# VH-VL binders against Phosphoribosyl-dephospho-CoA transferase (mdcG), part 32

Target 1, 226 residues: Phosphoribosyl-dephospho-CoA transferase (mdcG), of Bradyrhizobium diazoefficiens (q89xp2)
Amino acid sequence: MTSPCKHGDRPPGRHDLVFVSPAGWRAMLDARDDLAADSLLARWPKMRWPTIRRRALPHEATGVALGLPLPPSAGKKRVALLVEIDHVASVARPPSLQQARAYAPRNWWPTLDRLDGLALRHSVDARVYGSLAWQSLTGLDYVTGRSDLDVLFEFRSETDIDRFVADVAAIETSAPMRLDGELMSADGAAVNWREVHGGASELLVKSIERVVLLDRHQFISGATGS
Short names: E, the ipSAE of ESMFold2; O, the ipSAE of OpenDDE; V2, 0.75 times the mean of E and O plus 0.25 times the DockQ between their complexes.

## First folded at step 16 (VH-VL; framework fv_livmoniplimab)

Design t3 (from s1 with heavy chain K59R; at its last look DockQ between E and O 0.47; V2 from the best seeds 0.77)
Fold by ESMFold2, look of step 16:
Structure t3 (fold): chain C 226 residues (1-226), chain A 119 residues (1-119), chain B 107 residues (1-107)
Amino acid sequence: as target 1 above (226 residues)
Amino acid sequence: QVQLVQPGAEVRKPGASVKVSCKASGGTFDSYTIDWVRQAPGQGLEWMGRIIPLWDIARYAQKFQGRVTMTADTSTSTVYVELSSLRSEDTAVYYCARDSWEGYYMDVWGQGTLVTVSS
Amino acid sequence: DIQMTQSPSSLSASVGDRVTITCQASQDISNYLAWYQQKPGQAPKILIYDASNLQTGVPSRFSGSGSGTSFTLTISSLEPEDAATYYCQQYDNLPYTFGQGTKVEIK
C-alpha cells in the first residue's frame, strides 16, 4: 500500500465520526498502556463505537487526530487518540436528530421534533453532537439534567440564515434545555447560532484548522457547494 | 433499502481509460466506505481498493497503484473508479460495494459493470 | 499482505449433504472474516460476517466458525439453490484480500 491520495475540496469536518480499523485499534492499544488498562477503552473496539475528529496539536503533524469522550460515570475526560490514515476504516456524519430522538429524555422530544421540522422546512441538515450524540452512539448515560442540546445545522447557499435562526430562537423559548447549536457551511466552517441571531457584525468562526473572527458577510459569502 | 446502481457495460480499446460510476439509490453513501472489486471472466474476486466518500480519500491495492483513481461526488451520491492504460487482461466485471457502517465488511453490492477491452 | 487460502477449490455434492469449506489466513485475523456467496451471473452476497454471525435473511443452514487463522463455512443440508461459488475475505488489515473461491456444484 502507498500513502492515501489527497482528498477533494471538502475539508474534513471537526464533528466527523471516525471508525478505526481492527489493525488501528490493535496498534493503539499495544502502544498505549493507559488505553489498554482502562476497561471501557479496551471495550471500545469490541463495541465498534466511533471516535470523533479533533484539531491536531502542534506535535501531531502526522496521522489523524481523534477524540473519545467518556461518559460522566467514567470521569469528565476526552481521550486523545492519533491514528494513521490507513487505519481509518470509515467516516460518518454525526447522528441525525431523528436517529438521536429515541435516546433523549422524553421531555426533550417535542423540541427535537420541532427542530427536525424546522430543518426540513429550510432544507437544513440537522445533526447532534455532544452528550446526546454519544448517548445515541453508545447507549451509555451521557445526558444529565444539566446537559445542553448540541445541534449542528448544515446550511446550503440558498438558506435564509437570518430567518432560520429566528425560528430556532422561537423553538428554544419553550425548550426544557439550553440549545447550543452551530451553523456550518459546506466548507466545514461553523459559528454559534446565537451570534448570528444576536446580529453580531463579527462572528467567531471555527474550523478543523483554526478559530478566527470574520465579518458576518465573509462567513455567509463563504458558503459553497450543496 | 439502498441500492448501488452501476452501468451495465463499457467497451474500450487497449491503452484507453475507463471510468465506472456507482450511484446510491434510496439513500446516500457519504457515511459509508465504498470498495471496488473486480472479477475477470471465470476468475475470483480481486479487491482493487476503497474510498471514504466524506473525505474523498482512497487507498489502492499495490497492483493498481499508478493506474487507478477513485473519487467521490457526495452531492450526487456517486463514487467512481477510473482505470487507465487498459489491457485485454483488464476485461472484467467491476463491482462497487458499500461497507458496514464501521467500514469492516461489504454489506451491499452493485450488480457490476462489464468492462471489455478489445480491439 | 494477508493471504487467504480456501479448500477445496471445487466440490460436487448431493442435495441434503453437509458441505464444509475451509479458509486459512496467513496470520492471526481474530474474527475479522466474511463469507460471500456468488451465484452464476450475479453479484456476490454476504452470508456471514465476523466469522460466525449470520447476515439477516440468510437461511439458517449456513453457519460459520473459527478464529485466528482457521475458518469454516458449513452448509448443514445442501439445497439446489446453494450451487454457487463461495469466497472468504479478511478485513483485519489493508489490503483486504479474498480467498480464491470454492465452487459448489450439485451432482
Scores: ipSAE 0.839, ipTM 0.928, lowest interface PAE 0.6, mean pLDDT 89
Fold by OpenDDE, look of step 16:
Structure t3 (fold): chain C 226 residues (1-226), chain A 119 residues (1-119), chain B 107 residues (1-107)
Amino acid sequence: as target 1 above (226 residues)
Amino acid sequence: QVQLVQPGAEVRKPGASVKVSCKASGGTFDSYTIDWVRQAPGQGLEWMGRIIPLWDIARYAQKFQGRVTMTADTSTSTVYVELSSLRSEDTAVYYCARDSWEGYYMDVWGQGTLVTVSS
Amino acid sequence: DIQMTQSPSSLSASVGDRVTITCQASQDISNYLAWYQQKPGQAPKILIYDASNLQTGVPSRFSGSGSGTSFTLTISSLEPEDAATYYCQQYDNLPYTFGQGTKVEIK
């Protein structure tokens, strides 16, 4: 009887998808004259596509910091947006590997399937971000021959992280793409899986609030210092 | 298919508080927005507020500010609305509803909870 | 707040009749309008979203039209089971607001 993982109060996390109200979209776009001519941005709210939660920039105005990555065809520009919290209509987790699979290149499918299986075996929640996620969300072409697969691995306290990342590395050896991604703790703190696999004593830990160097054991144990 | 399950009825005295639960069955709503809408007897629909469980953020109609609290327990896929300082005018059927994916319109409704406030 | 005004407040029609309900918004809400049906003793059920999109499973006799400030729900041929109260709702901005409702009765 696997105790349902108490999805504790997850703080707003990096990579969360954010849907903005119609009024919010108008407000955001009206505040940005530089974006007025962008046809894709004008289309974005009409298509009901999400934005992505990002860390606030230094000295950025108060609000929910959002990112909107444009596809390669539009110059791969990352649009930084701010929205009032009242205009956040919905929030979603990034797409699962399974959800994104249909939108991935066919030669990626074996790797995606192996990663999905691995995540299930380790009770890790695996989500995709980056180009594949946006391709799945919008149907636009984001993935190129140079694209990495970006995966977010949400691990639990019981997860054997060292074994998990070793297995990820093993999968990468036969993958047609580079596997990039983050290991994310329940509190939303995340580290690049390669840093963990490399055996670093200190890890660059990223959260929505800050970037800090933490001891490897502290990160794994969930003791992300207040 | 996701269903929202609510308790049938609650009875309270004026000045008391009531907490109504809304449990998702057949799925989760951790990636959705949940709205609360009430309906007084013989009256129309009144939006009370919404909660986004994933971020644990809530917004309330001004009319209910200070008296209403919405909370979510993602582990049990349950959302709650608590209304304090109850008045006779608060007698209504209280509905929870799940919004569309983008959080716009209400596509799934609970069956409603009749809250009666009487002395 | 955006005010939604429905017309009429009530109507009585015969089976097979065309029924039209209107909703007016106090400001431009584009197509961000939903229509709900509520039968006595039941929760509301969505019929139309985005002003004109029929929700899955809803009979084709229901249709929505309009944009901006004026919207219409149409039942092309009224059925006995359509006896209900209908509500429009805007979701352009918070707070969400409903029309006062239109009660449809069968003669």
Scores: ipSAE 0.908, ipTM 0.960, lowest interface PAE 0.4, mean pLDDT 94
ESMFold2 (binder alone), look of step 16: mean pLDDT 92; pTM 0.945

Design t4 (from s1 with light chain L94M; at its last look DockQ between E and O 0.60; V2 from the best seeds 0.80)
Fold by OpenDDE, look of step 16:
Structure t4 (fold): chain C 226 residues (1-226), chain A 119 residues (1-119), chain B 107 residues (1-107)
Amino acid sequence: as target 1 above (226 residues)
Amino acid sequence: QVQLVQPGAEVRKPGASVKVSCKASGGTFDSYTIDWVRQAPGQGLEWMGRIIPLWDIAKYAQKFQGRVTMTADTSTSTVYVELSSLRSEDTAVYYCARDSWEGYYMDVWGQGTLVTVSS
Amino acid sequence: DIQMTQSPSSLSASVGDRVTITCQASQDISNYLAWYQQKPGQAPKILIYDASNLQTGVPSRFSGSGSGTSFTLTISSLEPEDAATYYCQQYDNMPYTFGQGTKVEIK
C-alpha cells in the first residue's frame, strides 16, 4: 500500500513523467479492450517509455490519471489511461531544454539555446513538454512543421516574472516556431506565459486538481492554495 | 557519478526507533527513486520499500507497514528511513539504493548502515 | 507476492570453471529480472538487468538468460574475484523480492 508521505514541497504535477510497473501496464491494458489492437501501445512498456500525468476527467475512477500521446503517424490521438498508485514505479520531470535539443530540428537550436540561457539567468527551471519532449523520450517523430515549442517554466518567489515573460516574447520574435508554454509556481499551479505577458488582471490557472481564475498578484505570490 | 552516502552504524534498544539517512550526490535527487533494502547478519536481501521524492510518496512492504516511514528532503538530497518499535530481529545492514530511470532495478547502492538492536 | 527461488544455495568451483546459477519465479515475470553480486562487507552490485543485459562495466564472462519463470546467471570462466553471493531480483511487481542467494566459493 502506498502511504502518502507528508506533503513535500511539490505535489504531483501536470506534465510529470510517470513510469508504470510491468504488472501495472498489464492491469491497465487489460482493462481496456479498445486498446488491445494498438501495436504502439503494446510496444510502449517494452520500450520503457513513460506516460504523462494528466488531470482526472470528470467522474473518472480513483487512481492516477495518465496520458499517452501517440505520434502523428499513429493519428496523433491522446490515450487516456488510469493506473493504481501502487503501480507507479517512478516519476520524473520532463526533459530539460538541453536534453531535448538533440532531437529538435536544427533551426530550433538557436531558440532553444536562448531560452536555456534566459532560464538560467532568471533561476527558472525550464522543461520541455509536448511534441519535442515526446520526440526526445521515444525517438519517434512527433515534431512537424506545425509544431509549437512547449516549455514549462518553473519560477521562484524571487523571479521577476514580468521581465522574464518579456524576454521570452523577445526570443519568440526570431523563433522559427511558436513558443507555447506555462509558468508554474512551486505549488504546481500554472498559467500560460502569454496571459501573463498580456497584462491580464485575472489569469486562468491550471493545476492537477482544478482550473480557476485567479488574480494575477495572487498567482505570482504563490497564494494559490486557498 | 552518483553516490549514495549513509552513516556507518546505529545502536538502539528494543522498543526504540532508528532513522537512517541516505544522501545523494552527483545528480538531481528529485528525479530519483530510492529503495531501502535490509540484510540481517548472514541472511539475504529484503526489500523494505520505495520512496519517490518528486511526489513525496512511499510504498512499503507489508511486513513493515505501521513501523516504517520513508521521507525525503529534496533541499539536501537526502532520503530517510525510520523504523519504530525495534526488535532484535531488526538488527541488519540497511541499504539505500537508487533505481533505474523507470524505477525497476537498483543500479546504485549506498554502503549500508549497520543497525544493532540490543538490550 | 512473487517468490524467487535460487539454486544452488552454495557452490564451490575452481578458477576457470563454468558456473551456473538458476532462479525460479513463482509466476511469469517476463524478463523483469536483475542479478546482483555481493562481496563480503560490501553493498550489492548489479550485474545483469532485464534478464540478459549486462550492466556497464561488468566483465563479459557474466551473462544472463531466461524469461517467464526460469532464469540463469552464467560465469563462463570463474575468476578469483568472483567469489561472492549472488542474488536474483524480480521487478515485475511490488513488493520487489529477492532470491535467497547463492554463495560462490573458489576451491
Scores: ipSAE 0.904, ipTM 0.958, lowest interface PAE 0.4, mean pLDDT 94
Fold by ESMFold2, look of step 16:
Structure t4 (fold): chain C 226 residues (1-226), chain A 119 residues (1-119), chain B 107 residues (1-107)
Amino acid sequence: as target 1 above (226 residues)
Amino acid sequence: QVQLVQPGAEVRKPGASVKVSCKASGGTFDSYTIDWVRQAPGQGLEWMGRIIPLWDIAKYAQKFQGRVTMTADTSTSTVYVELSSLRSEDTAVYYCARDSWEGYYMDVWGQGTLVTVSS
Amino acid sequence: DIQMTQSPSSLSASVGDRVTITCQASQDISNYLAWYQQKPGQAPKILIYDASNLQTGVPSRFSGSGSGTSFTLTISSLEPEDAATYYCQQYDNMPYTFGQGTKVEIK
């Protein structure tokens, strides 16, 4: 038996994209009549689109917990999947801002370009999740007029987080959408950028295993995974 | 086009170990699965296993279980295969290959490392 | 393990000939099959994925067909640079297995 998540190591990213093998898709579809009956879900293995890592539920003791968000035209359903580790064919990071740009509404482009420039200046790795990510990955219409821009900002210990979030806030003032971004430390723990910008002393910190309240300084100093 | 760079040759005695590197030149491994495939002189291709570098986890062909270890160092864009308890039958060219993005077929191959096991 | 059996083991043909190589899987692998070309002293190179899709940059004289258990690689008009060994490989289920190879020589 192998396990991808070990105590004390950097846990796998909450937003990792996971490609399922042909055998893995067969196993899931054979076990789940609801998946086999859905015409769009039947296309998923044929189109070779990824799934996304999600937090395991209490009864999911083994395997890799995956999610599959369907587009608005299919009712915005999020399908929960569980796959054996040997059926993981590949794991990828979420799409970069640059990769996602071509799939975004045209009026989002200046904001994406400014965020990309900001990320470069601060040596932050910026990627998208949510509706724009899935529009980029599938070509299906996920982004609507009410969609947020969901950005994942991976920072390093040398990053000036306070200056970074101040610059994000400045970019949002001219943005045509709400910016719903997460700051992620090297250990995979993430917090909403607005909580940091607002000066909160306690932050709601999310990881693959849990959601907890931490002191601001605990989050910033927790990059080593100890 | 990423290139996979491997050392050209290694010589070992029976019973020793060898560790072969595979480094991405002009690219990254973070979002791709890497396979290791060997080819004995005059023989066909033999799949040894694969590694998922982002998670640093591997699966090995049963024939090699217990003698092979694959690891990844994403900070240097390098993966490794280590084969222990070498026998003369392990003399072969060892290729690394990057899979397609979905991890299905091998679209980029290294030039191979010739490992010779001789007394 | 899924066994992949290629036929023939070797062949010799003239420039301009139509060449056909077959690959038989021991169980249904749908279309999860690739064809690779290996020239002497070189690493393998992918030609075809998903049984019938040409990889970018591969000449159109190469084609693939089949599904399930029986697959074919065709070279419509053999050229001198096509002298090589050709391998099929399944990726339906681990371990990913190769056929034993077909050596193609020019007369």
Scores: ipSAE 0.817, ipTM 0.916, lowest interface PAE 0.7, mean pLDDT 88
ESMFold2 (binder alone), look of step 16: mean pLDDT 91; pTM 0.939

Design t5 (from s1 with light chain N31D; at its last look DockQ between E and O 0.65; V2 from the best seeds 0.81)
Fold by ESMFold2, look of step 16:
Structure t5 (fold): chain C 226 residues (1-226), chain A 119 residues (1-119), chain B 107 residues (1-107)
Amino acid sequence: as target 1 above (226 residues)
Amino acid sequence: QVQLVQPGAEVRKPGASVKVSCKASGGTFDSYTIDWVRQAPGQGLEWMGRIIPLWDIAKYAQKFQGRVTMTADTSTSTVYVELSSLRSEDTAVYYCARDSWEGYYMDVWGQGTLVTVSS
Amino acid sequence: DIQMTQSPSSLSASVGDRVTITCQASQDISDYLAWYQQKPGQAPKILIYDASNLQTGVPSRFSGSGSGTSFTLTISSLEPEDAATYYCQQYDNLPYTFGQGTKVEIK
């Protein structure tokens, strides 16, 4: 069998930011009284803020499943949304560490700068998700004193993953927050960095389609052979 | 800072196909939606469709449905429009445009590709 | 499809004149409206987005107003370089649609 594969294309992922069209927002707000009644959610379209891709539930066979994490002041809830594909206006990668830096607490800056340097040295694209990402996207207060730094490390086939996670662990020893990060391959499969650093023989591998337990060899082989 | 680079001109006979490229330089491409807009000589602007490069998905205006295909190659920062079964009335300048980040309006335009369809 | 109707189809004015171009949508599009300028032989250029927001680098003599179905582009004092065709475009819903254009000529 043959499979002509385009080089370098990034498949859709769990952390993709999704902008909904004006018609899409109107359809959702008209159909969902709970969304229209929430002052922050009703304002979301006017502010031009994105949503985030999530795994579809079984009853969501058609459409694009999206999530919208609310800030702590609004109850720290993740709102589930479903839109037609035609109402996806744009899709973007998560904010880079550099873009998010200005929105982080000042005492996080040295850790962010070290992670930027590390990512450059290892040819890793480092981006944020979670509270810092949403703080940088909206300007609303998402980051608290108990917040983790959630980093997405998009690696390539030449990346020495074991050396990379060892360096991440070294950075965390001096960090004012917990690093809660994922290593993501070109095919969108991701694993928690701590599982790799800890030497786990089996890894919990997440993708937009499924969550599976793979042995370390299967993940490394698939990730580096993708 | 970002520029969209298109070929200057293409000539085709009726019934042929044409594939026009649009390459981004000096900026990010794969986090933005790209529109294709054409303009026949002396006429107004006509939206043909758009592509979301990160997901490689497209939506076409009904007039072009069945004749148009849009694709993306994010590794080369290039999008393409292909129009088949060409007619003389397809003679036009074909523009690509990068949308605002939320995908609403067209903030950066290519300089256009003149496609001439003649006997 | 949302139809966008511009008026006038063309106009001729002197340097320094106030020029007004209108755009009517066939249904309520809120403020999801852009204005583009196209000079002869050139690609279109964004002037106004979200009905009234001036794009960076566009001269302040350009302004936009309106919401719902009726929109206006105003050039407060026409300059020679403003000779162009102007298009409105809605992005409320697919398919995106343009007005037919308004050609502005300098006398």
Scores: ipSAE 0.831, ipTM 0.926, lowest interface PAE 0.6, mean pLDDT 89
Fold by OpenDDE, look of step 17:
Structure t5 (fold): chain C 226 residues (1-226), chain A 119 residues (1-119), chain B 107 residues (1-107)
Amino acid sequence: as target 1 above (226 residues)
Amino acid sequence: QVQLVQPGAEVRKPGASVKVSCKASGGTFDSYTIDWVRQAPGQGLEWMGRIIPLWDIAKYAQKFQGRVTMTADTSTSTVYVELSSLRSEDTAVYYCARDSWEGYYMDVWGQGTLVTVSS
Amino acid sequence: DIQMTQSPSSLSASVGDRVTITCQASQDISDYLAWYQQKPGQAPKILIYDASNLQTGVPSRFSGSGSGTSFTLTISSLEPEDAATYYCQQYDNLPYTFGQGTKVEIK
């Protein structure tokens, strides 16, 4: 019996890394004849690389929905997988900016450092997802000249979000890449930082369970979890 | 380096419950899987179950199903195992262990907690 | 459940001897096997993971080999401090299971 999430614990996030048991990998791959010929997928469990949690489709209610993005060299295909909860071996948050830095192009380093510093000053937990994250996790080439930097900013109730996003925007002006990313509340709800910066009264709020339009104040106050 | 710290010995009567804590020091375990393993005196290692604190999900060995509960408090970096309806055969050293990044093998162990069940 | 069977249950050897412990799995677990050392009064310590990878800080006299159903832990030259009980453990599937252990004593 999976114990229900206790009040106050971080709900599972859309960008959480999921490690699957060896038996789970076999089960997933055996159920997918269309994937049998993919050499990279066959290698994935051997390399101990993670998957990423995704929103489940309506017909996927009985398992944990996982995503696996293949690198550009492999066609940039996104593989959708489903695993039983018992085969989840471990879960991790996405890599921090600091962890991912070494795997980023050198011209990204100043921007990463500035974002990291900004996050620290505002007590925001900044992590990466997307191409840079996968490049850091696998060592494979995910980042291209057209890649954006995808950052997840976990903010707290005390965070001055308006100031924070303004500062992010300021950093972007000198960045060699586009800065994409989400502001994530403690309850796991997330909004694109650009929407917040744009001053929209209503925000498109994404969680693992739902996509909803919420009032800006409701999102910032964390009222979305009740 | 992360260390797992457990309490000293616990003594309980048959039928009672025991709750053993495992606290991470020198780091966090919120992105790891924690296993509980017990060892009866002079016996081998027995896997009891695991918990993934980040998602608050647990899986128990069938032998302990219905009597064991694993919980995590990420705010204090502490994991707990509670065993109810204690029997004399539950007398053992109980270890918490942190799994590898992938959640496969146990790379960091607590020092163990001796739980004695006696009348 | 996957059964893990170790052999022998105990052995006595002299310092400098080559010691070999085997572990048999009831099914194919590929290389998803770990070896642990437990000294008296201490918690287990990992020696080998993925059947043959030496854990950081473990002496090079320890080595692991095998795949599928048959695995071996080898101590190339036994040291006095190697007196301990050794366990294999599979992590191919839940529940995790251990071998019954092999007690290594020094003559």
Scores: ipSAE 0.906, ipTM 0.959, lowest interface PAE 0.4, mean pLDDT 94
ESMFold2 (binder alone), look of step 16: mean pLDDT 92; pTM 0.946
OpenDDE, look of step 16: ipSAE 0.905; ipTM 0.957
ESMFold2, look of step 17: ipSAE 0.829; ipTM 0.921
ESMFold2 (binder alone), look of step 17: mean pLDDT 92; pTM 0.946

